# Ledger of designs, part 385: VHH binders against q9y6x5

Target 1, 379 residues: q9y6x5
Amino acid sequence: LPPKLLLVSFDGFRADYLKNYEFPHLQNFIKEGVLVEHVKNVFITKTFPNHYSIVTGLYEESHGIVANSMYDAVTKKHFSDSNDKDPFWWNEAVPIWVTNQLQENRSSAAAMWPGTDVPIHDTISSYFMNYNSSVSFEERLNNITMWLNNSNPPVTFATLYWEEPDASGHKYGPEDKENMSRVLKKIDDLIGDLVQRLKMLGLWENLNVIITSDHGMTQCSQDRLINLDSCIDHSYYTLIDLSPVAAILPKINRTEVYNKLKNCSPHMNVYLKEDIPNRFYYQHNDRIQPIILVADEGWTIVLNESSQKLGDHGYDNSLPSMHPFLAAHGPAFHKGYKHSTINIVDIYPMMCHILGLKPHPNNGTFGHTKCLLVDQWCI
Short names: E, the ipSAE of ESMFold2; O, the ipSAE of OpenDDE; V2, 0.75 times the mean of E and O plus 0.25 times the DockQ between their complexes.

## First folded at step 17 (VHH)

Design ha5 (framework vhh_7uia_1; at its last look DockQ between E and O 0.78; V2 from the best seeds 0.00; counts 0 for: pae E 3.9 > 2)
Fold by ESMFold2, look of step 17:
Structure ha5 (fold): chain B 379 residues (1-379), chain A 124 residues (1-124)
Amino acid sequence: as target 1 above (379 residues)
Amino acid sequence: QLQLVETGGGLVKPGGSLRLSCVVSGFTFSSQAMAWVRQAPGKELEWVSSISGSGGNTYYEDSVKGRFTISTDNAKNTLYLQMSSLKPEDTAVYYCARVQYTYDSGTWVPFDYWGQGTQVTVSS
């Protein structure tokens, strides 16, 4: 029988939450499986880009989802959290669920993973939920497990997305121990419910499950604001995205806009597109604007206003606060093994290997994850 | 006609043992995942144990691990739950259930057929 894989994301789950909070259910999951303590994600460290990097194995410049807010000057198309359904944005890559369900006798299922309700290359996940944040984790889990058990052709790859702890991390900040303890306890209970459901259905020993996240979270403050309107008149540019990585489309001479912004704050780096550091792999796509502004950790770029967020992400991907974790359990994985770090793009070739799929060209390295797998010799 | 019939419940003292049986008819027993589910008075249904039809794997809710054993006898079309070291909190009606998703009251639920239940009472 073909191997099956369930990929689960709890949005905004910072890697060091595992050390700083109690997770009895997740720790039981890890004890019987594997843990990667830190996953180095892709820049910018935002939700849509990193979820697509997981399922394509590509840097953002290569898969084309370069931010949560984007603009294409040729087509005049705009992408946002509320306007994300146009396949135009997603078609620069092939996500794993498309490759999977084009195999004979295979289907894919999705409960709200970014992009799974979009027909990418004229192919939409075989079973999916339209995105709706009001749908409970229990209903998402129930649909996914029903599809894994009851579908013809069988579902061999499934995804499950949950908005926490990201939503609460933004609201309270990661340093609010009281509120984050309560939020993270609820997350651990949901992981317990997931495992119990799989056991109840008789699936636990034969389903591969990956629990991971897209990014972490850093503390923000009203004392750490960068007021963009104090440095440049908004008539000189079009603002495509604001914080913590602002995307600036100049309306006048680019050098003049750059010079007005360059000394705006010591807590912000201003890059011409060609000067974006090579280590970001964030340069070679038309959707990346001519000037980007990168705030220092914990700083917020605003337009002459206060910020309502106490936590944020999107910062430099070298920052430990931006890194998630990965845990996995199932017949493909060792039991009781811990690994220090991988790159988030490495998850894709590993998943392709587990499912017996030929990966598309990608930026991942299978060798980084082979020690997690029982069918590989780890030297 | 599909039928699940539980027997073996009763009154037992703490630390005692009982064996529940569930005789099934009307479907291919050997390929079907089966479960025991219980309901204490005024409480929600609680999953207790499952056995996979495909591989014979067994699973237990944490509070019963090491005390309860689920098994099957395909020749008799019978599911068993051996309960040992019984505690007052194990007092409930115990149901045999077939693990199959069905649509019920506006949602998909993971058990489509249930027995009538057998009462287990653990009391001094």
Scores: ipSAE 0.363, ipTM 0.780, lowest interface PAE 3.9, mean pLDDT 92
Fold by OpenDDE, look of step 17:
Structure ha5 (fold): chain B 379 residues (1-379), chain A 124 residues (1-124)
Amino acid sequence: as target 1 above (379 residues)
Amino acid sequence: QLQLVETGGGLVKPGGSLRLSCVVSGFTFSSQAMAWVRQAPGKELEWVSSISGSGGNTYYEDSVKGRFTISTDNAKNTLYLQMSSLKPEDTAVYYCARVQYTYDSGTWVPFDYWGQGTQVTVSS
């Protein structure tokens, strides 16, 4: 039988939550599997871009999902969480579920993973759920496990997505111990439900499961605001994305817009597109706007409107607060092994290896994950 | 045409043992995962144990680990649950179930055929 892999994402699960809170179910999962303590995600550290990086192994400039909100100046199209189903945005890369599904006697399934309800390269997941935040984890889990167990051709790759603890992180801030403790407890219980369901079905021993996240969360405050209206008239530019990385489309001369913004705040770096630091791998795509503003950690870019968020993400991907974790269990993985760090793009070649898929060209390094795998030499 | 028949239940004192049997007709256990579930009075249905189709993998709810053992005899088309160190909280109706997804009550459920159940009562 071909190997099977379930990829699970809990949105906005900051890596150090594992050190600061109790996760009995997740810790048991880790004890019987592997843990990567920190996963360096891609810049910008947002949901759609990083989820697509996980399944493509590409930096954002390469796979083309460069933010949760995008604008294409040629087609005049907009991308957002409420408008994300146009293949135009996704077709600059080939996600792993497409590669998997195109193989003989294999199919893919997805429960609300970004991009999975879109025909990418004229291929849509054989089984998928349209995104609906009101759908319970249980229902998502029921469908995923049903597809893993009953499908023909067999589902060999599946994804499962859940919105927490991101939503709560935004609402309460990651430093709210009382509320975040409650939220993270619920997440651990969901992990318990997942494991129990797999055991109940007799799938646990033979199924590879990866539990990860796309980004972390940093504490924000009303005392740490950068008001762009204090620096430039909003009639001089179009805002494509706001905080903590603002994408600016000038309506006047770019240089003039840049000059008005460059000294707006000591807590914000302003880049012309060509001057964006190379380490971000966030330059070589037409969907990246001419000017990018990057707020310092914990600072929020605003207009004359007040922000209600107490936590946010999207900041520099070198910040520990932006980093998620990765845990895995199954026949492909060692037991009781912990690894310090990998890059989020490294997950793709690893998954391809596990599934016996030829990876598309990607930015990941298979060598970074060899120590996690039973069939590989660690060094 | 498919039928599961549970037997072996009864009254037992705490610390005692019981062996449940489930005789299957209409299909074979070959490559068929099977499970035990239970329902206590006033409580929801609870998964207890599963065995893979090959019989090579067994799984248990945390509360019964080390005390219960699931097994099969394919030649007899019989599923077993050996229960030891029984506790009052193990009191329930125990059902044998075939692990196979089916659509029921508006959702997919992992068991398509059940027995009538056998009562297990653990009491001093």
Scores: ipSAE 0.542, ipTM 0.849, lowest interface PAE 0.9, mean pLDDT 95
ESMFold2 (binder alone), look of step 17: mean pLDDT 77; pTM 0.768

Design ha6 (framework vhh_7uia_1; at its last look DockQ between E and O 0.85; V2 from the best seeds 0.00; counts 0 for: pae E 3.8 > 2, unsure alone 64.6 < 65, SAP .67 > .668)
Fold by ESMFold2, look of step 17:
Structure ha6 (fold): chain B 379 residues (1-379), chain A 124 residues (1-124)
Amino acid sequence: as target 1 above (379 residues)
Amino acid sequence: QLQLVETGGGLVKPGGSLRLSCVVSGFTFSSYAMAWVRQAPGKELEWVSSISGSGGQTYYEDSVQGRFTISTDNAKNTLYLQMSSLKPEDTAVYYCARVQYTYDSGTWVPFDYWGQGTQVTVSS
């Protein structure tokens, strides 16, 4: 009878895809559960940071995963998509699966959620898959449901990550209705397979399931490039991350580098770290570089080269194109309830409540999600 | 030691009814979820219905919802599938199976024991 929760992410699932495309399986899931139409994510609207924000309830400056590419000047360490396993990067926060499995008679399971194959605070998810993008959704689902059904101590918190529609969103752009319709149809079929598997195993009635995403996607173009090499010689700085938020480590006087960049393009905002807007909550971590460049929606920062991506994300988190959705079903949730918006950091305290866990200090507000839950007064 | 034996298949006209039975031995029947799975000629295995060990929770594939009813009789160690409003598309071999993951042929599969199957044919 212990409360159980499965957290599912389909990477790069923009909230308005639900309005613009057909999702019979996801709509049936929503109809029998709850929907949050827009989730305001955290800046930078990138994969690693936002997945960690979901499971920690923290802004990026507080959990330390501030981008998909990072540099730590004290240790000289680098973080990237091919170099993400060092616990050093992840240890500034405690994700929910660590808190969960430290409880008596509880385990956590993971199918490729960012960070779950890393021993964070010397604790790795009790059951996990090492990240490998070639592993099918069916195999990920099979392992997750096997662990949910068969483990001792029981798995009470599980995560499942899938790379689409993000990969296709980058390739085609969100405006390619023909290709994105095909991609999103396949994702809806996978959601149908998820629900069918849970029913087949007898898990459906007693398992809480959250289906969400980390960010959306915006259309890019070869007509919207910002060429850094035309504004500053590469020898004056080290490039830590490029687009759409560039992270600049000056090799010369910081003010001189800033002055060379500040008028580079009207489609890019250049910030000294202390001048980054407070609403981003993106200032108070040593991994945030002294200068950041923030491209306008749909613009791409390049080093005098063309871009093959037709869609991208990472932009200002106030942009509706950057926002995902959240849907949920299970004994903790109402049926047939729709909610307009929450902050992505609000998901963590809600999940802690469902699981009966004491949340670590975080930036979420439990009150924002109370109306989704059957055991809460909404008024 | 485990044995699952299906009976009750046969030839029936469209719109007709059949009741399949699966007599179980060799394990505590009420401790496991049970399923019916079918295979039509030239098609892959298709999950039809599942029931919890307690008998209180039932689940159905969309195409059979409202027409088929899964149930158990724990005193007789028997799983049932009541099929009504049968269609030619329901023609298949019907298997009962125990729901538990097992490692088989390099992968985890959700059913560890199967019956031998019973033929259901829906034809004019």
Scores: ipSAE 0.426, ipTM 0.810, lowest interface PAE 3.8, mean pLDDT 93
Fold by OpenDDE, look of step 17:
Structure ha6 (fold): chain B 379 residues (1-379), chain A 124 residues (1-124)
Amino acid sequence: as target 1 above (379 residues)
Amino acid sequence: QLQLVETGGGLVKPGGSLRLSCVVSGFTFSSYAMAWVRQAPGKELEWVSSISGSGGQTYYEDSVQGRFTISTDNAKNTLYLQMSSLKPEDTAVYYCARVQYTYDSGTWVPFDYWGQGTQVTVSS
């Protein structure tokens, strides 16, 4: 039988939640599998970019999903969570479900993973759910497991996405122990439901399962605001993305806009596109705007409007608060092994290896995940 | 033509044991994973245990792990559930089910056939 892999994402699951809260189901999952304690995600640390990095192995500048909100100056197109279905935005890379599906006797399935309901390179997942936040985890899980168990050709790669604990992190802030405890318990219960469903169906021993996330969450405050209107007139630029990484499209001379913003706040770095630090790998794409503002951790960029978010993400990808985790179980993985850190782009070549797929050129390093795999030497 | 028939249920005291049987007809038993599910009064259907078609893999719900044992006899086309250390909480109708997704009542369900069930009552 061909190997099978289920990739699960709980949005905004900060890595250190595992240290600060109890997860009996997830811990049992880890005990029988592997854990990567910290996954260094890609900059910016947002949902669409990082989910696409997981399945492409590429930095954002390479796969072209550079933010949750984007603007293309040539086509005048806009990208957002409410407008993400145009293949134009996704076609700069080939996600793993497309690669998998193009193989003989294989198909892919997806439950609301970003990009999976879009024909990318004229290929859409054989099975998918259109994104709908109102659809329960149970229904998503039921469809995914049904496809894994009942499809011809067989589904050999599947994705499952859930919006928590991100939404709650935004609402309550990650430091709200009372509310986040409740939220994270629900997440653990969902993991329990997942495992039980797989056991019920007899899939548990033969299915590789990865549970991960795209980013973490940092605490915000009304006392940590950067008001751009105090520094520059709104008529001088178009805001493509706001916080914590603002994408600025100048309406006047770029240098003039830059000069008005460069000293706006001691808690915000202002970069011309060509001066964006190399470590971000966030420069070589036309969809990155001429000026980028990067707020310090916990600071929020605002206009003359108050933010209601108590938590946010998108900050420097070197910050621990932005890092998710990765746990995995299945025949490809060791049991009871913990690893300190990998890069999020390393997941792609690992998944390709597990599935026996030839990876597209990517930024991941297969060597970083060898210790997780039973068929590899641990260096 | 396809039929599953459960037997072996009854009244037992806490700590006691029962062995349920499910005789299958109308299909090749070893070609399908099989499961036991149960429904207690006023509660939802609960998965109890599954076994692969080959019999090589067995799975259990957490509350019955270590107490229940699922097995098959392919020659007899029979599924078994050996229950030990029974608790009042195990009181339910137990059903034998074939693991196969099918569309039913407006949704996909993981079991396409099951029996009439057998009553298990654990009481002092």
Scores: ipSAE 0.814, ipTM 0.938, lowest interface PAE 0.6, mean pLDDT 95
ESMFold2 (binder alone), look of step 17: mean pLDDT 78; pTM 0.785

Design ha7 (framework vhh_7uia_1; at its last look DockQ between E and O 0.76; V2 from the best seeds 0.00; counts 0 for: pae E 8.3 > 2, unsure alone 63.3 < 65)
Fold by OpenDDE, look of step 17:
Structure ha7 (fold): chain B 379 residues (1-379), chain A 124 residues (1-124)
Amino acid sequence: as target 1 above (379 residues)
Amino acid sequence: QLQLVETGGGLVKPGGSLRLSCVVSGFTFSSYAMAWVRQAPGKELEWVSSISGSGSNTYYEDSVKGRFTISTDNAKNTLYLQMSSLKPEDTAVYYCARVQYTYDSGTWVPFDYWGQGTQVTVSS
């Protein structure tokens, strides 16, 4: 039988939640599989960019999804969560479900993973659900498992996406132990449902399952605000993305805009595009705006009319609060093995290996995940 | 022509044992995973156990793990559920089901064929 892989994402699941809360179902999943305690995600640490990095193995500058909100100055197109269906934004890379589906006797399935409802390189997942946040996890799980079990050609790669605990993290803040405990318990129960469903169907032993996330969450506060209106008139620039990484498109001379912003707050770094730190791998794409503002952890960039969140993400990808985890189970993985850290782009070559796919050029390092795999030497 | 027939149910005291059987006809038994499901009075249908077509893999709901054993005899086209250490909460109608997704009652369901069920009652 060809290898099968299910990739599951719980949005905004901060890695240290595993240490601070109880997850009996997830812990059981880990006990019989592997855990990577921290996954260093890509900058910026936002949903669309990081989900696409997982399935392409590329930094954001390379796969072209550089934020949840983007603007292309040449085409005058806008990208957002409500406008993400144009292949223009996705075609700078080839996600793994496309690669998989182009193989003989294979197909791909997706339940609301970013980009999966878009024809990328003229290829759309054989099975997919249009994104709808109102659709229950159960319905998503039912469709995914149905496709994994009952498709011809067989579904060999599937993705499953869920919006929590991100939404709640934004609403309550990650430091709200009462509310987050409730939310995280629900997530653990969903993991329990997933495992039980796979066992019920007889898929558990033969299916590789990865449970991961795209980013973490940090606590925000009304006392930690950076008001751009105090530094620069709004008429001098267009805001493409706001917080915690603002993308600035100057309407006047870039240098003048930069000079007005560079000392706006001691809790915000201001970069010209060419001066963005190399470690971010966030420079070499036309979709990155001429000036970016990066708020310190826990600080929120606002305008006078902006709404406030109690939790947020998108900050420096070296911050532990931004890091997700990765757990995996299946015939490809060891049992009871824990690993300290990998890069999020390392997941792609690993998945390609598991599925027997030739990976596209990517930024991942297969060597970083060898210790997770039963068929590899651990060095 | 396809048929699943459950037998072996009955009344038993707590701590007792029962062995359920399901005789299958109309399809190749070893080609499908099989499952036991149960429905208690006033409760939803609950998955109990599954076994792969080859019989190499068995799965159990947490509440029955260590007490129930699912098995097959391919030569007899028969599915078994050995139940031990039975509890009152195990009281239900037990159904044998073939694992295969099908559309039913407005949703996809993981089982396409069912038996008539056999009543298991655990009571002191």
Scores: ipSAE 0.231, ipTM 0.711, lowest interface PAE 1.5, mean pLDDT 94
Fold by ESMFold2, look of step 17:
Structure ha7 (fold): chain B 379 residues (1-379), chain A 124 residues (1-124)
Amino acid sequence: as target 1 above (379 residues)
Amino acid sequence: QLQLVETGGGLVKPGGSLRLSCVVSGFTFSSYAMAWVRQAPGKELEWVSSISGSGSNTYYEDSVKGRFTISTDNAKNTLYLQMSSLKPEDTAVYYCARVQYTYDSGTWVPFDYWGQGTQVTVSS
């Protein structure tokens, strides 16, 4: 019997929420398993890129999902929330569920993880739910656990995605203790429901479960706006993505556009593509635009002076506010072990190891996660 | 014909013990996980405990852990729930159920067959 793995993401779960709020169910999960207190995610710290980095082990420049809004200069195609199903965008990498289900006597299941309803390399998850944000967590969990228990060939890798606390973090901001406490309590109850469902079905002892997230959340303010229209006429460029990392495609001489932007705000860094800091690993893909604007933490790039968000993410991946956590439980993992940090790309080779899969070339380092695993010598 | 028949319910004083039995027929008992589910008056169904088909893995809802023990006797095709340290809040109809997903009313549900239930009442 190959080991089974369930990978769960609660979108926008900032690592320090664990210290600042009570999570009795998640803390029980951690007590009987492992915790990585901070996961250093990939730049840009956005939903689609980081979920794909988890399942490919690749930096964004390598897997090709470089933002939530993209433009491919070679093909002239656009990617957005409403136009994310074209396999073209996803085909620069092979996610773990594709590798898994191409093994003999294995299949994969998915409840709305980004990309799992797309036929990547002509291969769609063996069992999946089409993305629909109105589908309850309970229904997602019911389908995943049904597939884990009842499928032939057996489902050995499953994913489950939930939109909170990201949606509420944007709406209220992470500093709104009253509303975020309510939201985070609901999420802890969902984690309790997940564990109870796995126990009820007899899955708990032999299923490996990873609970993680893609990024954190930082506080925004109407006092921290960068008005792009104040610095440059919109006729000089095409805006591919806006905030907090703007992607700028010049319509005129690139140097002229850069010069108009470079002094726009002391709270924004302006990079020509070749000058993007090497530590971002965010340069070598045609989908990365010639100029990017990177706002300081908590600053919002706007075209007009309005903003509806009180929290946001997408900032520099060195910021602790952008970092999620990772918790795991199951036969592959130690019990009661806490680990300081890993890189988000390290999750992929660890998952491949657990599942007995040969990883594709990737940017992760298995050695960074080996202390989480019972079959590895850590010292 | 697939049947699940519960027995062993009754009236018990707080702190007392009961043993529920569920005799199963019509399927290979050891091939399926089994569960106990209860419904208190005016309340929703509540999962209590589950056991794997092999009998080696057992699971309990938090409020009963340490007080209730689920077990099986494969020779008799019988599922048991040994209840001890009973409290008034344990008062309910107790059902045995086979753990097998089925599609019902637009969703997947984890139990395809249920017994008729046996009443457990904890009071003086």
Scores: ipSAE 0.012, ipTM 0.608, lowest interface PAE 8.3, mean pLDDT 92
ESMFold2 (binder alone), look of step 17: mean pLDDT 77; pTM 0.780

